# VH-VL binders against q10491r548to677: the designs that were tried, part 1

All scores and structures are predictions.

Target 1, 130 residues: q10491r548to677
Amino acid sequence: KVFKLGILIQNEKVRKDRLLSNREVGVILTSSQLMFFKNVYWISGLLDQLEDFKRSHSFSPCYFSPHLTSLSADYIIPLSDLVAYGDGSRIENELYSFSVKQKNQRTHVFSVTNVDELNDWLVKINFVST
Structure headers, positions and changes below count from the first letter of each chain, unless a header shows other numbers; antibody chains are not in Kabat numbers.
F, E and O stand for the ipSAE by ESMFold2-Fast, ESMFold2 and OpenDDE, each averaged over both directions (binder to target, target to binder). V2 = 0.75 x the mean of E and O + 0.25 x the DockQ between their complexes.
[cut] marks letters that were taken out.

## First folded at step 1 (VH-VL)

Design n04
Fold by ESMFold2-Fast, scan of step 4:
Structure n04 (fold): chain C 130 residues (1-130), chain A 123 residues (1-123), chain B 106 residues (1-106)
Amino acid sequence: as target 1 above (130 residues)
Amino acid sequence: QVTLKESGPVLVKPTETLTLTCTVSGFSLSNARMGVSWIRQPPGKALEWLAHIFSYDEKSYRTSLKSRLTISKDTSKNQVVLTMTNMDPVDTATYYCARTLDYGDYEPYFDYWGQGTLVTVSS
Amino acid sequence: QPVLTQPPSLSVSPGQTASITCSGEELGDKYAYWYQQKPGQSPVLVMYQDSKRPSGIPERFSGSNSGNTATLTISGTQAMDEADYYCQAWDSYTVVFGGGTKLTVL
């Protein structure tokens, strides 16, 4: 059920200074939703649990998901008609950006620190949204 | 003419689940720039935003209450439903639904409000 | 939970200028919105995106947002302006309201 879990840097337009604001956000990609959490420390704990599980067992998204079914997100985007895309642009500090967008909705822009992580998010979001 | 109307008023016992329905008219819940929020106001206190839903079921919840709240819509009925679990006397308030605008690069805000409905939580 | 701070009350004489402030970290990079609520009535939007006035709101109402403080200004305050005023901002995921300011016109 859970396909990917991580911390992303959310990039947002700053109205006054025309700058992008950057903040860390926890993200869980399920079979039906992208779930966003403002508390990144809690998500860090879940990432540690996932890594511990992988060391002890073969990873299975379906097997891990029952432990997360009671989670309540601050913000939810359903995967219907959602597309994730990157334009290859760089951000200061060599961050790699990508966008997610539903038809006629606000575009959300995120950054990651390496291209492998970028490609993994793009592939998995587009896979489950299809 | 844009109108929103909350169901109720309702009496809820402690620990029960509250369900409120907002019926909208004069705009479509399929419109990408429009959604509905639920906002409450306890007697003599400030406004508290609870949740919103936009087209395509984009949702957001008040962080302190997110484990108790569910917002959903039925576009065919022009209705938005709020469910709040484990009600307590402190949840007694007037509950409003309001049309929520978001034009892409703008932050959500409320241009039309329902009349409000009184929810009383007591034995 | 993000906090927007407003003075709880403000008194002005008829014809004077009322300035209601709203302070919070979110206002440094987000817009402020203002709602007027008269006793027994639903809130009414009186200012959006810091300084834009909705149709039907008198020109006496103006707004600004500088630093982390947004201000709703009512020039030539009238008795009919007596109400509670709430500011609102967005924190990227959720909406937050200020505690409200009761404006008394005496």
Scores: ipSAE 0.433, ipTM 0.797, lowest interface PAE 2.8, mean pLDDT 83

## First folded at step 2 (VH-VL)

Design n04f
Fold by OpenDDE, look of step 2:
Structure n04f (fold): chain C 130 residues (1-130), chain A 123 residues (1-123), chain B 106 residues (1-106)
Amino acid sequence: as target 1 above (130 residues)
Amino acid sequence: QVTLKESGPVLVKPTETLTLTCTVSGFSLSNARMGVSWIRQPPGKALEWLAHIFSYDEKSYRTSLKSRLTISKDTSKNQVVLTMTNMDPVDTATYYCARTLDYGDYEPYFDYWGQGTLVTVSS
Amino acid sequence: QPVLTQPPSLSVSPGQTASITCSGEELGDKYAYWYQQKPGQSPVLVMYQDSKRPSGIPERFSGSNSGNTATLTISGTQAMDEADYYCQAWDSFTVVFGGGTKLTVL
């Protein structure tokens, strides 16, 4: 089951200057995994399908084409022992940041363009990870 | 003493699936700062990273090959397994597994390497 | 897709300084790592985080990074330093290697 999909801005740590490098990444949250895609166009296409489906079938499951199982993620994080939290910080261009922290203390930082999306990611990641 | 050793078939037919196993010693696959990567090297060519698995089953794949690659680990056996589907003669290479250090800063590197195993894809 | 560019080959006389460069956008904000590979052998880490030497690596090996270019420098090059050298970096979710530089000690 897919809980959420979207495009996030990954804020990679820049070791040399402790700055953040920004990159758009496609993300799919399933019941077991957080999947990341370098090619955001795949996710963009799915988002378009999702929007079209919502307009026509508000109470039905969305079927994607191609099937999500046919997509191969570049990076996969298991949801076990995963916590998402917002620190209230904003990055350049009015981005809202949140962190995904794993049990091993690895922390991924992402940004979105609005607070509603921020809250939605936080709620859904934490819900599925519980 | 840290050691890694690759094992698996040395000859694979085209379209078949390659399964390689990396057996590690001297460190735990549960170590939060350590993982295992697979890197291959065609004869006379450059190193090519394939996949990485971290301590908590985080996985990363080479973008161009991710549809063909699966990496997994068995911590109890100290083993990391790589599967690569639809093998082609172009996939003929020495396959290495290497201990991957990651201190949580998105920049893994390889401090110990196995001896590598030559996998030839031929009909 | 990301590529680190290295010169394919470099020749130096014994005692001279060899400088192997590695260029890529990733190196503008991330560390470079270097590996030495001798014929028939596995790669050996010779430099990490641009300029740090692993234990057992001679002091004649040094590393630097400026702009989008990392450089592995071997001062007082010896015959035993003849090998292929690969740079490595990170690009969102993936490890990338350079094409390698064959260092010949004349």
Scores: ipSAE 0.832, ipTM 0.926, lowest interface PAE 0.4, mean pLDDT 91
Fold by ESMFold2, look of step 5:
Structure n04f (fold): chain C 130 residues (1-130), chain A 123 residues (1-123), chain B 106 residues (1-106)
Amino acid sequence: as target 1 above (130 residues)
Amino acid sequence: QVTLKESGPVLVKPTETLTLTCTVSGFSLSNARMGVSWIRQPPGKALEWLAHIFSYDEKSYRTSLKSRLTISKDTSKNQVVLTMTNMDPVDTATYYCARTLDYGDYEPYFDYWGQGTLVTVSS
Amino acid sequence: QPVLTQPPSLSVSPGQTASITCSGEELGDKYAYWYQQKPGQSPVLVMYQDSKRPSGIPERFSGSNSGNTATLTISGTQAMDEADYYCQAWDSFTVVFGGGTKLTVL
């Protein structure tokens, strides 16, 4: 079950321990894991399908092409012991950052371009990870 | 003492699935900053990273091979398993498992390597 | 599509200094890591975070990273240093190795 998908900006640590915007990454939140995709083109296609579904006002489930369970992720973070957190602080270029971390593992930092999207990611990730 | 040992079949037919097991000792697979990677090396060629997994099942895959690779672990058995589907003669290589360190904000790297196991895909 | 480029080979005489380069855009922001692989053996980590030497690696090994180029330097090169050397970096979700440099000590 997919709870959210979208395109995030991955912030990555650099040698001076600074965070820099690195690249866009496709993200799918399922009931069990976050899946990350380096090529965002096909995520844009899924977002277009979702928008078309919303405009159709269909009462049936949204079906994606390709089927989401057939997708191979570049990176996977399971939801076990995972929290997402942030304060809505801005980073360069009107970016709002949040962090995702499983226990004492590496903290992953992501950014979005508006605070409503930030809060929606935080709420949904923390909801499904409990 | 940290050790890693690769095990699995040495001969594989084309199209078959390769399953490799890395058995570790001297560190815990439950350590959040330690993981295991698989790296291969075709005869006479360069090292090629395939995948890694950390203690909370955080995983990464080489992009060109991600549809063929699955990495998993069993912490209670001190084992990490790699499967690679649809094997081809070009996949003939020595396969290594290596301990992967990721201390906080620093990047993953490999401080201890297994002896490697040669996997030959028949022609 | 990240690429780390190393010269395929390098020859030095015993006692001379060997400098093995590794170039890639990732190295402007990321650390370089270096591995030594002797014939028939598994790789061994010889440098991490650009310039840090693991315990047991001789002081004649040093490293640097400036611009988009990391360099592994072996001063007073010995016959036992003859090996393949690989650089490595991280790029987003991916580990990238260089193509390797065969160091010959003649």
Scores: ipSAE 0.521, ipTM 0.834, lowest interface PAE 2.3, mean pLDDT 85

## First folded at step 5 (VH-VL)

Design c2
Fold by OpenDDE, look of step 5:
Structure c2 (fold): chain C 130 residues (1-130), chain A 123 residues (1-123), chain B 106 residues (1-106)
Amino acid sequence: as target 1 above (130 residues)
Amino acid sequence: QVTLKESGPVLVKPTETLTLTCTVSGFSLSNARMGVSWIRQPPGKALEWLAHIFSNDEKSYRTSLKSRLTISKDTSKNQVVLTMTNMDPVDTATYYCARTLDYDDYEPYFDYWGQGTLVTVSS
Amino acid sequence: QPVLTQPPSLSVSPGQTASITCSGEELGDKYAYWYQQKPGQSPVLVMYQDSKRPSGIPERFSGSNSGNTATLTISGTQAMDEADYYCQAWDSFTYVFGGGTKLTVL
């Protein structure tokens, strides 16, 4: 089951504890994992399909083409003990940032363009990881 | 003493699937911020990273090969497994597994390497 | 596909200083790591986080990073230092290696 599709801005931690906002990444949140895709066009296509589906079948399951299971993620984070949180900080006064972290693991920082998306990611990630 | 050892077939036919196993000792695959990566090196060529898996089952793949790669681990056996589908002669290389460290939220790196195993893809 | 650029080869006489460079956009912001690979052997980590030496690595090995270029320096180069040297960096869920530098000790 897919809980959310979207494009995030990756904020990579670099030396001297700096964060760089350098790349858009496609993201799929499923019931079992977070999948990341460097090629955002894949996710963009799926988002278009999702939007079309919502316009026509708002209360039905969305079927994607190609099947999501056929997609190969570049990066996968399991949901076990995963927490997503925001600190209210903004990057360049344009982006809303949030972090994803598992216990004793690397903190991943992402950004979105609006607060609604931020909240949606936080709620859904934490919901699925619970 | 940290050791890694690659095992698997040394000869694979084109289109077949390669399965390599990395058996580790001296550390646990459950250790935080510690994992295993696979790196290959064609004869006379540069190192090429393929995939990694961390203790939390976090995974990463080389983008150009991600559709062909699967990495997994069995913590109880101290083993990490890499599968690579649709092998081609161009995939002929020495395949290494290496311990991958991810401390202090800095960039991960490889501090211990296996001896490597030469995999030849030929009909 | 990000790449790190290294000179393919470098020759030094015994006792001289060898400087191996590694250039890439990522190195402007991220740490460089270096590996030594002698013929027929596995790579060995010789430098991490630009300038830190692992245990067992001689003090004649040092590292630095300025701009988009990381440099591995071997002072008082010895015959045993003849090897291929690879730099490595991290780039958005990916590990990137340089093309390697063959260091020849004349």
Scores: ipSAE 0.859, ipTM 0.937, lowest interface PAE 0.4, mean pLDDT 92
Fold by ESMFold2, look of step 6:
Structure c2 (fold): chain C 130 residues (1-130), chain A 123 residues (1-123), chain B 106 residues (1-106)
Amino acid sequence: as target 1 above (130 residues)
Amino acid sequence: QVTLKESGPVLVKPTETLTLTCTVSGFSLSNARMGVSWIRQPPGKALEWLAHIFSNDEKSYRTSLKSRLTISKDTSKNQVVLTMTNMDPVDTATYYCARTLDYDDYEPYFDYWGQGTLVTVSS
Amino acid sequence: QPVLTQPPSLSVSPGQTASITCSGEELGDKYAYWYQQKPGQSPVLVMYQDSKRPSGIPERFSGSNSGNTATLTISGTQAMDEADYYCQAWDSFTYVFGGGTKLTVL
């Protein structure tokens, strides 16, 4: 089951001077995984379906038909013991960041351009991971 | 003593699925700072990274091959498994598994390599 | 289709300095890693995080990363250093290797 589909900005910690590498990545949230796609071109039409679901003002999961989880991801993060959190602060480029982490593992940082989208990601990731 | 050993078929027919197993010793696949990759090398050619699995089951795949690759692990057996579908003669290569070390939030790198196993895809 | 570019070959005389370059946009922000591979053998890590030597690697091996170019330098090159050398970096979620440099000591 697909709970959310979108484009995130990947923030990567760089050691030398704390510069972040910012790259758009396609993402699908399923019942068990976050799936990441480096090529975001195909995602636009599916985002229209997601926006229609958000207008329904529902916390019920959005189920895409057919099962998008059969797509080949470039990177996969399992949801087991995963928590998503953000500080709600605004970044200078109107970016809002959140983190996902698992016990004893590296933290992944992502950004969106809209605070409502940030909150929707946080709510849905934490809902499914629980 | 850290060791990695690749095992699987030496000859595969075109269109078949290749299954390779990496058996590890001297470290735990549950160690948060460690992971395992598969890398291949066609005869006389460069190294080509294929896939990686972290202790928490995060996975990464080479973009050009991701539709053909699946990586998984069984911590209780100390095994990491790679499957590669729809094999073709151009996939003839030595396949290595290698341990990654993720220390102090730096990028992971390959500190121990297996001996490699040659897989030939018949023409 | 690698994004890290290395010269395909390099020849030096014994005792001379070999400098193997690895260029790519990723190296501006990320560390380079270097592996040595002798014929018929598995690769061996010889440099990590641009300039750090693993235990057991001779101090004649050194490394740097400036701009978009990492360099592995072997001073006082010996016949035993003849091998293929690969650079590697992390590119977002994925690894990338350079095309390799065949170092000949003659």
Scores: ipSAE 0.717, ipTM 0.873, lowest interface PAE 0.9, mean pLDDT 85

